# VH-VL binders against E3 SUMO-protein ligase nse2 (nse2): the designs that were tried, part 1

Scores and structures below are computed, not measured.

Target 1, 250 residues: E3 SUMO-protein ligase nse2 (nse2), of Schizosaccharomyces pombe (q4pir3)
Amino acid sequence: MSEAQLKTSLEALSQNLLPGNQNHCSFDFQLKEIDDSIKQVIKCALVAAEIKNNECLDMLDSGIRELLDAKQRLLLMQQSVDTLANKTSENISDFENKSLLDIYTQIFKELIQEYEEKSDYGKYGTQGEYIEFKKTIWHEQNTDGSDFPSMKTFFNVMNTEEQEADEVMVYSATFDNRCPLTLQPIVHPILSTACNHFYEKDAILSLLNPTCVCPVVGCEARLQRSLLKEDEILERRLRRAQEISNLKEA
Unless a header shows other numbers, all headers, positions and changes below count from the first letter of the chain; antibody chains aren't numbered by Kabat.
ipSAE, averaged over its two directions, is called F for ESMFold2-Fast, E for ESMFold2 and O for OpenDDE. V2 adds 0.75 times the mean of E and O to 0.25 times the DockQ between the complexes of E and O.
[cut] stands for letters that were removed.
Atom coordinates printed by the task and the answers are left out, and those that the model quotes come from them; centres of patches stay.

## First folded at step 1 (VH-VL)

Design d10 (framework fv_daratumumab)
Fold by ESMFold2-Fast, scan of step 1:
Parts: sequence; structure tokens; C-alpha cells
Structure d10 (fold): chain C 250 residues (1-250), chain A 122 residues (1-122), chain B 107 residues (1-107)
Amino acid sequence: as target 1 above (250 residues)
Amino acid sequence: EVQLLESGGGLVQPGGSLRLSCAVSGFTFSSYAMSWVRQAPGKGLEWVSAISGSGYSTYYADSVKGRFTISRDNSKNTLYLQMNSLRAEDTAVYFCAKLYYYDSSGYPFDYWGQGTLVTVSS
Amino acid sequence: EIVLTQSPATLSLSPGERATLSCRASQSVSSYLAWYQQKPGQAPRLLIYDASNRATGIPARFSGSGSGTDFTLTISSLEPEDFAVYYCQQYSYWPLTFGQGTKVEIK
């Protein structure tokens, strides 16, 4: 193939991968389908944990890991194409008379091997979706008021940095019951999709004009109405936490 | 009812090979992690190897790493342990054990087979 | 690896007496500790998991307690069938490790 023809082909590939192209090489639909499936698995896990169906829980655990693997595979495919496009735009003569498919395949093989060599903790233990899955099961099985343990307890993890990440995402019955704005038990929860913090609905909405910074200490996320949503799993967790609190006080 | 049945044990000379099998029934095999645990005559329990429900992840004790290979056939409800380069210190009763959940890293052994004796001696 | 030390090695008691078995970990295993009973010529049987939860079918006389590094198995009143070897096991970290066992024998 001529250098000019190769350059034109690579420029077309690069354009197809840029934001705003809706026709070619988009994984948006596939990624959305995987994300929706993960959410459904987590909802099913809540029900399975409630009825103590351990066979179903183990099947769901296997399923969510496979969905996360599929999601990562798609993201690495995208990264491989981006890597190919960026390299060939600078060194086009180096790739003349070589198969673009072979070059792509080598880049992808390198990236996927790196992912597959990670421990189970490295692949799943730090993923928000998997952490939510484990917390959902834990809170339903441990209604005695015990806090969710570090994710490292489910995996062989000797890395202190990985342990620190788990602590940032801990759910607690005591802490979950109180709004950072009102300092009262939450009655009508609303969740920030930007930072995963939650508040009393009316309290946070009164701070929007039309935006505000998350009131949780150390959080810099900017909030607006479209980022705030009701969450069924959060409502169930808070309801259980309040029930436990009521039992202690009674 | 849950049943785990080991087979394949026997007498083998040092440096030899042996393949153990564990046939399971009474639960959805592919949904649970499985493990091999051994016990030398008159000694305590020693964990050998574990495999996730899908077979995707495998784990080994340092003493057997590079010599033993754990595998499973979910279509046949069977767990395997391929033992190569056997040593006198590998002499033990080998138990097939089911982990409580799919993830092999965080749960106890809720069901055990009766074990199969492996003797490594000249 | 996590080392689990069980004490005493042997506990000689009569039926009806209370048995207290100790298991100490070289570092914290949180609550991820199980207890097993093994009779001669038999496979181990799960008694307690997550430090304090009784497995299905295990009599109420068996109870577990502790967290972190210090764990106890208590048999409130020994029955003849309780004379056996007891093992603790941690599942907080790889490799999975067992204690060396405590033999509960008739005095």
C-alpha cells in the first residue's frame, strides 16, 4: 500500500474514534448494556441474600465478575485502537506494507495480558460495582449492626494502598442514618451520582442555585439537580440501619 | 444430599506422578470454589490448592507450586489435582473440600470428602 | 503466612465439664476464622464460621468468640461424642492456614 493511501486510512480511523462520531467503532451501546446488567445483578443479589439462597448468590458473583471482564475487554479494545491511531499518525512510513490488524492485535494482546495477570482483588476488589455488590450482600446477611469490613478480607491483599481505598467506601449503619446537612436521621434520601454521597432530599435541593459543592468534608464534587437521584438499594440500607438503631434505643 | 468422593490415591515412587479426582453431587458445582486439603499421618491439616467456581482463578501453597495443578470439569461435576515430581513429604490423606461461596479467598470449608491416601515411598 | 497457634495441645476432661479452646493468630484475621471437629479416621466437620456463627446442625453447646488475633471455642457441657481433635482455620489471607489442633480426651 502507498504511504498516501495508508495515511488516509489511518486519518479516517482516527476520525471515527473521536467524540461526536455516532456511526462507527462505538462501544457506547455495549457498555450501557453491561452496566445495566451489572445493576440488575446487584438488585437480584439483594433478593437472594434476603432469602439466603447461597447458590444464587455464588452464580451472581460469577456473573458480575464476567460482566466486569467483558467491560474491561471493550475498554482495552478502544484503548488499543486509540494507541494505534496515535502512533501511526507520527510514524506512518514505519507501518507501510504492514497489516494494521496485526499491529492492533499485538497492542491488544499486550494490554489484555496485563489485565489477566492481575489478582482477583486487582481486577474486582477495587471496582465500585463489585464493592457495591459485596456490600449489598453483607448488609442483608449482617443485620446485627456490624459495619462492612475491608474488601481485602475477601481477597489475599498485602498492599496497604489497596486497603486504604476500601476504607473510603465503607458503609456504616451509624453514619448512614444521618444527613451531613441536617445532622438528623435521613427520612427521604437522595444520592449524588457525582460523588456517591447522600443527603436529606429537601436539604440538599435548597442549596442548589443552580449548583453547589458537596457538603461532605473533603469532597470537592459540584452538584446539580440532574446528578441527584433516588436509589432503591440506598433506601433499603438506610431503612435497615434505622430499624437496628431503634432496637438499640428501645 | 451433598456428596464429595475422592479417587486416584495410591503408592508412588519419589519423582513420580499421580492424578486425583473428586466427583461431587447435591449442589450446583460451577457456583462454588473447590479446594484440596491434605493431612500427613498423625499430623494436622494443610491447605494445598483452590480453584474458583468458573475455573478462572487458581491458588497454590508454596510447597506445591510448580508441581501440582488444580483443574475442574463443570460439565462432569469433577475436580482434579495433577501431582508431579512427588516427594516423601507429599505423603498424606488428600481431602476434596467445598468452599462456602464462589470466591475461594474468603470462606470456610462447609463440606468435605472422606479423603484418598497418597503414599510416596520407595 | 498467617500462623495459628492453638492451646492447649491436649485437654483432659470428664463428660459434663466445660471445655475452652484457644486459637491465636500471628496477625489480625478480623472475624474470618472457622472451627472444625475431626474424629479418628473421619473427615473434618465445620462447627463455627465467622468466629461465632454455628454451622447448620451444630448443637447449641458449641459457641465461638473473639476477633482480630484471639479466638475461643467453648463447649458448655461435654457429651461423649465431643471427644475429638479441634482445628481453627483462617480465611482472611492466602495461603489458607490451620492451627495444629487441640485434642479433647476423656480424663
Scores: ipSAE 0.000, ipTM 0.385, lowest interface PAE 19.0, mean pLDDT 77

Design d12 (framework fv_daratumumab)
Fold by ESMFold2-Fast, scan of step 1:
Structure d12 (fold): chain C 250 residues (1-250), chain A 124 residues (1-124), chain B 107 residues (1-107)
Amino acid sequence: as target 1 above (250 residues)
Amino acid sequence: EVQLLESGGGLVQPGGSLRLSCAVSGFTFSSYAMSWVRQAPGKGLEWVSAISGSGYSTYYADSVKGRFTISRDNSKNTLYLQMNSLRAEDTAVYFCAKEGFYDILTGYRYFDYWGQGTLVTVSS
Amino acid sequence: EIVLTQSPATLSLSPGERATLSCRASQSVSSYLAWYQQKPGQAPRLLIYDASNRATGIPARFSGSGSGTDFTLTISSLEPEDFAVYYCQQYSYWPLTFGQGTKVEIK
């Protein structure tokens, strides 16, 4: 094909795939569906952990891993398209004699191979969703105040020679059912998706004008209405904590 | 005030049937799992059966599986135990017991409140 | 099933003395263990749950400790109303199981 025809085709791709074009995103719906499915698996895991159904927990573990694989595949497809658009915009002459589909396919193959070559720990042990899944199960099964262990304990990791401090998050904080604004037990929780802190719904909403800074000490996250969400798992945990607290107080 | 009151106990011949009831007040019945626990004369406590707050999940001790059926009517705040093919070894005081923590979907922890018990005697 | 073994079977003490009751599980139950008190002709009464938490209305002289397979119920100074049978119960695994009981009786 002619250089002019190739340039026109690449310019059209670049325009459609640029971050500034927010009117059309081909994978947003699929990514949202996967995220919603992951949340449902975590809710199911809370119930399965409570009744100590290890068979169900094993099935849920397999399921969340499959969902994370699907999510990563979609993200790598988007990255492959972005990589193609950027390369063709910078040096159109390098691609004159090659199919754009073939170039895309090669980029995608390289990225997916890197992912597939990772260990299970590398694929899942560092993912926030999988960490939350494991924490949810752990805290339900270990109510004695024990700290959540290293994610490496859930995988056959043989590289004990290297101390990886930043690879895995450590959770040691005790669950607190008090609102930082009211200093009272939370009745109607609302969760910040920006910083994962939670508050009494009416109290935090009254601080929005239309934004505010998270009231938790040391947190500088900026909050607005769209970042505040109700969370069913959090509500259930708070209700249980309040029930236990009320029984001890009486 | 939480109250659990059992009824339906009595004398029955081996192979016979009885239905026990437990009338409940003072808490949101559908939010808590319930159990039946029995105690043979002069012996210790033995867990018999449990049912979730919704009624969808039931559990049984091996000694009663296939013979006893636990059920609940959340609209009447009443727990039931249908006892079939009764044996001399089923002779015991049967207690209704309430799960100790709040849980609509699951439960089955410790028992914070107990009924007074109803005596079931299986004798020929 | 998990077997809970209580010891001693009978504990003969005088009012004012310390009572220490043991409960051992055949396998780990973590902290999912409760203690109950039962007096003749009465229903059991919850004393301790999650190994160490006192139930509502239970006097401070009652305390629980332990985790895994070894658990202890302690009554720091026996009152006349404390002479009863005490049961431990695990709720870590199905079926739910109770120990055979420890009778605390007047010497």
Scores: ipSAE 0.000, ipTM 0.383, lowest interface PAE 18.8, mean pLDDT 77

Design o10 (framework fv_ontamalimab)
Fold by ESMFold2-Fast, scan of step 1:
Parts: sequence; C-alpha cells; structure tokens
Structure o10 (fold): chain C 250 residues (1-250), chain A 121 residues (1-121), chain B 112 residues (1-112)
Amino acid sequence: as target 1 above (250 residues)
Amino acid sequence: QVQLVQSGAEVKKPGASVKVSCKASGYTFTRYGINWVRQAPGQGLEWMGWISAYNGYTNYAQKVQGRVTMTADTSTSTAYMDLRSLRSDDTAVYYCAKLGIAVAGTYFDYWGQGTTVTVSS
Amino acid sequence: DIVMTQTPLSLSVTPGQPASISCKSSQSLLYSDGKTYLYWYLQKPGQPPQLLIYEVSNRFSGVPDRFSGSGSGTDFTLKISRVEAEDVGIYYCMQSIQYPWTFGQGTKVEIK
C-alpha cells in the first residue's frame, strides 16, 4: 500500500471513531446509550434502597460496573486508533506493507490489559457515575446525619495513592441549586459565560431588555442573550438532586 | 439602623386602585428584595409577592396576580405596590419587608410599620 | 400550597414559666441543599412582625437566648424558656421552600 493510501485509510478510521462526528457512524450514540443506562440503574438503586432490597442492589452494582467497563472499552478503542494514527504519521514508511488491523489489535490488547489489571477501586472507585450510585444508596440507608464515607470503604484498598478520589466526593457533597432570581430550585438552568453564575432560564431571559446586570449580589457582569448558554452537565446534576429531594419528601 | 417607612392610610371605594410606598434606609437598597405581606382585620399574615431592587424581577401570589404591580425606584430607594380592582376583602394592613438573601436566607429580616387600606362603599 | 398548622392557637403563661408552640407543615421543608426553610416571627400588639428564628434554629440578631427553635421535616417547635411581659404577641411560623410563601395561622401568647 502506498504512503498516501495508508494515511488516508487511517484518517478515515480515526474520523469514524471520533466523538461528535455527526456525518458518519457516531461513536457518541453508543456512549449516550451507556450513559442513559447508567442513569436508569441509579434511579432503580434509589427505589431498591428505599424498600431495602439488598439482592436487587447487588445486581444493580454488578450492572453499573459492567456498563462502566463497556464505556471504558469504547474509549480505549478510540485511543487505540489515535495511537495508531500518531505512530504512522511519525514514520509512515515503516508501516507500508504491514497489517493495520494487526497493529491496531496489539495496541488495543495492551491498553485493555492495563485497564483489566486495575483493582476494582481503580476501575470504579474514581468514576463519577459509580460515586453517584454509591452516594445515592448510602444517603437513603443512613438518615442519622452521618457523612458519606470515603469510596475506599466500599473496596479493599491497601494504600493511600488514591487519596484524590476522596476530595472528588467531598466536592460533590453539597450542591446549591436554588436560583438567585426565583429563590426556588432550578429546573431549567442557564449559565452565564461572563461570570459563571447560573439561573432559571425563563426568569433571567424575562429580565433581558436586551441586557441586564447579573442578579447575584456583588456581581457587576452585564448579561445579554449571547452570553447565556445551556449546560448539559449542570442540567443532569440538577435532575439527580431533584430526584433525591422528591424521594426524601415521600 | 435599617428602616422601612410606608405611606399613610388609604380609604378607597370598590373598583378603585391603591398605591402603597415603602422607603428604605440604612442599607444598600439595590442589593436586596422587598416583599409585600397583608393582614386582614383579626386575621393572619398573607404573602402577596416580592420584587428585587437589584434587577426588577417580580413574583406575585396567584390570588392577586393580574391585579398587582410591584415596582422599585432605585434613585429614591422606594418600593411600590399598586393593587387594582379593589374589593372589600382587600381591606387589610399592608406591610413591606426586606428580603434577607444577602444575610443567608429567604426570610423577612426587617419590616415597615404597615399601611392600613380600607375598601368601603 | 403548603399549609402551615400551629398549635395551640392561644396560650396563657405565668411570668417566668416556659412556653412551647408547635408548627406542622403539609409537606417537608427540607431541601436538597441540607437546609430547612422554616422561620418564626413575633408580632407584638400594634407593631409589625419581627424575625425571631431563621432556618429552624438560628436566632436572628438581637433575639434573646430564651428563644429556641427545633424540629425537622414537617414538625417544628418554638420554645421560650422563661416568658417575660415583653414576649406577649402573636407568633407565626413560615415556609419559603416553594411559592406561594405561607404562614401558620398564628399563636397568641398572653400573660396570666
């Protein structure tokens, strides 16, 4: 195969596996399916925790771990293609007349082996989705006011090299989702790119004529429609907080 | 030293409108909101709505929505509550109260002296 | 609307004796931020209401330590350890967890 043909083939393969590629078979579709499944598992875990069904909780724990493994496998497949493309672009002539599939397969095998050799804590204990899953169950089962424990307590962890995971959990412990305008829980958030404050979408939009000053006390940022953006991560975080709040009110 | 001073008593006929003022002093007016709460003779407290002096955002109780308008004049540090199509059951003492958002809550930390509004034929 | 129910509606207390007022909400006032949106106000005869307690148990500036608030979820209590003549008036609980913000019907405290 010529140098040009090899390079074109690798670029095409890499492009087809890139997240957000809307013109080809989208890698993002598979990732979204997994994320939606994880969200459903977390909702089911909340119900199972309420009715104290430990067998169901064990099944859900196994399920979310399998979903996280599938997600990681897809990400490693993309990384393997990117690694192959970078290696061939550095010295494309070294790869002429070689099996690209065999080279890809070897790269992927090495990366997946590294992942599979990680402890359960290394695989799951630092994943935001798994932390949310464990936190949801723990808060439902522990209503005595005690704090959510370190993720290490759910795994047999022998060393302190994973201390950073504890800080991630603490950071997510309290979330103020009340809108400074409506003084009510935010349902449809919108984020200011000028000052990083967020509001109930319809409330802030109603104040634009065509601009307004940020409603947060002490903030002097002038807002206009083009500076206000929807944030999907924030929306997801608020929906989870609302689900937990609604169940505690039952 | 925070003080809210309201306008004087009003007597109105059914169908008329009334505009009550609330002049603020002793704090930065534009940093807080003003709530309006009424109390009918011998009755408890009823929340009517609030306005942000910072940006003009308003939220009204459903019972008075369509008949009430709350405004704030930052140049005079004065809030206003305009209630239209008055009925006999609007007879009450109307209070303005400062929203304590900047002091860590959604509570009414300081209140005006009240304005008596009587609706009679 | 969240309904706030106070008991008793009236209370006569001998000076120096304790008083206790209950407030029950039709739904939980605990929010996902860990805060409980319950407040206590006192309206003395001929005066506007004044804030006593915010977020269940925090005394507002200038409020004597004989006043204390407690409770969680839907059940709340305001206690006065030793009632004084100046404590006469009508006590109201209030919620601000959702619009419209609502008050209890009030509890009248008077001296015997």
Scores: ipSAE 0.006, ipTM 0.435, lowest interface PAE 9.3, mean pLDDT 79

Design o11 (framework fv_ontamalimab)
Fold by ESMFold2-Fast, scan of step 1:
Structure o11 (fold): chain C 250 residues (1-250), chain A 118 residues (1-118), chain B 112 residues (1-112)
Amino acid sequence: as target 1 above (250 residues)
Amino acid sequence: QVQLVQSGAEVKKPGASVKVSCKASGYTFTRYGINWVRQAPGQGLEWMGWISAYNGYTNYAQKVQGRVTMTADTSTSTAYMDLRSLRSDDTAVYYCARSYGDYLFDYWGQGTTVTVSS
Amino acid sequence: DIVMTQTPLSLSVTPGQPASISCKSSQSLLYSDGKTYLYWYLQKPGQPPQLLIYEVSNRFSGVPDRFSGSGSGTDFTLKISRVEAEDVGIYYCMQSIQYPWTFGQGTKVEIK
C-alpha cells in the first residue's frame, strides 16, 4: 500500500465516522442505538419507580452508566481516528515505515485513560441523560412537592469543585400543567424541541400554517410540525400534576 | 429573546492557540447544536464544525481537524472553540450559530475577530 | 465536498425593482425524506449573517414576504420582488445534505 493510498483511506475513514454522514451506518448508527437504549432505560425506570422495585432501579442505574461509558468510548474512538488522519495528512513522510495501528492505539489509550480516571460524579453526574434518569425516579418517589436535590447527593462528593451543576438541576416545587393557548389543563401534550415549551396538541397544531411563533409570552421561537414531539415522560408528569391538583380540590 | 454573546477580539502570534466563547440565553441550551463559522477579511463564509449541546458530540471540517476542539458547558450555557497552531490564514471573524431540525444557523453571535500576525 | 456556485457575484438594483440570485449545487440536495436541504442567508454590512429561507422556499420568522425561494435538485433561486435600502448586503446559499456544510461564494446586492 503506498503512502497516498494510506492517506486517502484514513481521510475517508475519518469522514465516514463523522456525525451527519447520511450515506454511512458507521459510528452514527451505533450512537443512535445507544441513545435509543438509554431512552428505553429511562422509560423502564419510571415504571420500576412507580411499582417501587428498588432492585430493578439499581440494575437500571448500572445499565445506564454502562451505556454512557459505551457512548463515550465510541466518541473517543472517532476522535482518535480523526487525530490520526490529521497527523498523517499534515506529515505523511514522517509516518513512512511506522505502524499506523500502534499510533492509533496510543492516541485512543491516552484519551480513554482520562475518562476512566474521572470520578463517578465526573463521568455521570453532569450528563443530561443520567440527570433525566435520576429526576424521573426522584419525582415518582417524592410526591410531597420537594425540589429535586443536587446530583452530588447521589455521589460521595464533599467538595464544591463542580458546584455549577447544581444550578442546572434545580427544580421548582410547583409544576404548571396549564396550556398557554387553552388556559386549561393539558390532556394531550406536545413538546417544542425549539424552545422546550409544551402545549395541548390540537391547539398548537391548529396555529401551524405551516409555521407559527411560540404562543408563550416572551418566546420568539418559530415552530413547525417537525419540531413538535410527543414525550411519554412529559405526559406522565402532566398526569401526575393533574392528580395532585385534583387532590387539593377533593 | 434568543441571544448568543461571544468573547472579545484577540490578536495572536503564529503557532499560538485561541479559545473563543459563545454564551447562549433565551432558550433551552441543550436542545440545540452550536456551529462555528468563520469569515476571512473580504471573503465568504466557511463552516468549521458543530457540537451538540445535548451530548457533546462534535463534527469538524477537514481543513481544521486536528487543530480544533469544540466543547459545551451546560451549567453556564456556553460553547467554546479552541483553535491551535494558528497560521496567518486563520485570521477571520469567528461566529457561533445555533441549529436543530429544519433550522440551521437561525441565530448568530456577534462575531469574534481573531488576528494572527507576526 | 459539495460546491455551491452563485450568480451573479454582484448586482446593483434601483429601489423598488426586483432582484434575482441563482445558486447551483454540484449534486442534488434532495434527500430520501423528501426534503431539499438548501438555505439562504443575508449578511448586512458590519453584522453577522441572518437566516432568510430554509428548505428552499420557507421564510424564517420576521422575514418580509417580498423574499421568496424556489428551485429543485441542483438549481435554486432567491427572488426579492421589490428591493429596499435595508436589503443591501451579501446573500449566501448553503447546503446541509452532507458534511462539510458549504456556502456559495456570495452575491453582493447594492442600491443604484
Scores: ipSAE 0.000, ipTM 0.374, lowest interface PAE 22.1, mean pLDDT 78

Design o2 (framework fv_ontamalimab)
Fold by ESMFold2-Fast, scan of step 1:
Structure o2 (fold): chain C 250 residues (1-250), chain A 122 residues (1-122), chain B 112 residues (1-112)
Amino acid sequence: as target 1 above (250 residues)
Amino acid sequence: QVQLVQSGAEVKKPGASVKVSCKASGYTFTSYGINWVRQAPGQGLEWMGWISAYNGNTNYAQKVQGRVTMTADTSTSTAYMDLRSLRSDDTAVYYCARGYYDFWSGYSFDYWGQGTTVTVSS
Amino acid sequence: DIVMTQTPLSLSVTPGQPASISCKSSQSLLHSDGKTYLYWYLQKPGQPPQLLIYEVSNRFSGVPDRFSGSGSGTDFTLKISRVEAEDVGIYYCMQSIQLPWTFGQGTKVEIK
């Protein structure tokens, strides 16, 4: 096989696996399926937290960690292909008489080993999906207005001088419970699947004729009824935010 | 590095309002709470309330409840404390302080602003 | 509200000699998570307060080893093994186990 043909084959493989590719591919579909599964775990966690079922919460915690491991594995596979393509582009002659599969396998093994050797905090404590999972549970169980604690509180972190020197942030997020149309707290939320913005249901529906532009400043998404969905996680988060706000006003 | 920079000194008449700002830099603003603590001349430290830059939730000390509003603007990384119906006993240095929760540290005030002197006189 | 009481209210110390400050809380500061939410702050003249000790006995970053905290439940102590000129100021204990957050009335440390 020629040097140019090898380069072309690796570049084609890399393009099909990398995020942002215009063509629908099996890797993008698999990542979406994992993300959808994570969302379902978070929805189940809302219910389990509300009824204070710690056994179920423990099972869901294990489940989301497994899903995050699977997601990371897919991302590292894509990174390994990209790394192989880059190495081949720089030093094609160095791959003479070598198996591409063997080189790929070695790159992947090194990357996955680095991941697997991380502490649980290192693997999950910094992942946005896991943080949202923990925040969702926290907000359901803590209605007194307390801030969400540091992610380190959920893991066994060794007390060392190096660990104490590292600043661990209180994890927080800007969550606005007000409708961009009514400027009042949302009572009946509806979510745009086009732009992930949310509104008071009746207010946004009254703007459809049969379409409208998202009212959020700087958003250019075109909305229609089929793109507006009720979201249980959002509904519960808004209800919780309102309860905390009401608690603080008295 | 972490810094909290407050607005300048204010002199107000009884019944007026004052709005003190606290601009944060050197960290992710939305990951920390901002506490407000005042100190009257020759007196100790008095907690006034906090705001979570995470979700905008606030909690105010009973002594100022109904007269204080705390807000946070995430686009400018700035927290505000608006105190209304000022009385002479509101004369104090007002500090903002970052709320920090860590497995090892608990919930503490790790970094403080330089303070804003508010004088209420007739 | 949890009331924090400091003793003494003022201390005059000869340079190089030890100093000790007591802090008592009206309720236990031990949380069900096993942590004790007691902190010590120093306010030097003309400056904002600065964190010295967190969770009873841990020194904050940059704090000299001559400072140590101890205690449990409702009784806490801050010790300075050898007081230096730069240690002059007002020391405050604080609890963060229950809103509202409350401070002791302060202990003024000055050099003889």
Scores: ipSAE 0.000, ipTM 0.371, lowest interface PAE 20.8, mean pLDDT 77

Design o3 (framework fv_ontamalimab)
Fold by ESMFold2-Fast, scan of step 1:
Structure o3 (fold): chain C 250 residues (1-250), chain A 119 residues (1-119), chain B 112 residues (1-112)
Amino acid sequence: as target 1 above (250 residues)
Amino acid sequence: QVQLVQSGAEVKKPGASVKVSCKASGYTFTSYGINWVRQAPGQGLEWMGWISAYNGNTNYAQKVQGRVTMTADTSTSTAYMDLRSLRSDDTAVYYCARGLYSGYDFDYWGQGTTVTVSS
Amino acid sequence: DIVMTQTPLSLSVTPGQPASISCKSSQSLLHSDGKTYLYWYLQKPGQPPQLLIYEVSNRFSGVPDRFSGSGSGTDFTLKISRVEAEDVGIYYCMQSIQLPWTFGQGTKVEIK
């Protein structure tokens, strides 16, 4: 196939799979079915919580996690196709000597690996559906008017020294704001999704040739660019820690 | 069509320097790195080093550390390897090869540059 | 450095017959991320090396299905189900789990 024909075909594919064409995307139907199933699981959880059937609640917890995994898989499949279409439009000659299926498979494997390497908290703890599932159970079993606890209460958090907090101001005073590589306060943080350690962005990127082992003592996680993400909560915590540090120096 | 096109053959005397170029086309240069690999006559492949086209960071093999400099010019999508204090055992074909941050390494290679060091 | 050892060093094959090349690493190439950083390359006479297999068993784009890779940990195999004239050359395995990147010494495949 010519380069022009390949470009035309990929542009057509991109148009058919754009987010704006959700009404005609095959994944839309599957996503709706999963969402409907999740709602049903939550209804069942309310009943199970009322009768204090912990065995049933454990089964439902497993079930909703599997449904969320399936939903994420479909979203990553769509993202992989969109990435392939956009990348090929920008660099069409890159794909003339490569199978489109091979490129798609590599993109998808990379994305699904990132997801599978997330902690349970990372996969489910921030999902609206799972939060609603946990709130539904908690409110039914705690009628004394107590507030719903942090979602972290339900998960084994990998970073035990400094856990993520909704109340950043409370935790900032004890937060270590120094980069393990530069030994300076972090200005532009980047978080490893593989090991939950964080670094000065440019410093850690400079160790990638194209991969490296996490520089934190005792950590053997292998890092690559796709596993490094910006984190808004971490940025706020670092700014607050720096403010407190500056006040103590004054 | 990903291509890496290298500069032509060089003949140098011991103690001289050689600078080999590798011009990339058909992809976003700054999204990848360039590895340099050499092959002495009748011998196997030997990795010499890596440069990131994203930030210009380098990593050199111990055997050539102190004699090699790798650079990348993003305006021309060209990587360079400058090898100094040439010895007869530096006689080899030098290849550049594209490396990925994720997935696989050395997926596309240049055609090679023959460097002959003789008195 | 991780040492990569290939066997045999040379192999003469009748056209259409299978060929098998082994690669052994001095350390495990399995990373905690679940990936095994082992690659196979073919260098045809007078040409640069070309990627055949990445991450143990994945065929690179355009590589015929007669090529297959297998193995785990420290022991890996490249198999050609039926060798053709165009498969003549030197085959190299490589690891990219630990710098410096290292290659096997190469296996020369010739047609009888």
Scores: ipSAE 0.000, ipTM 0.378, lowest interface PAE 20.6, mean pLDDT 77

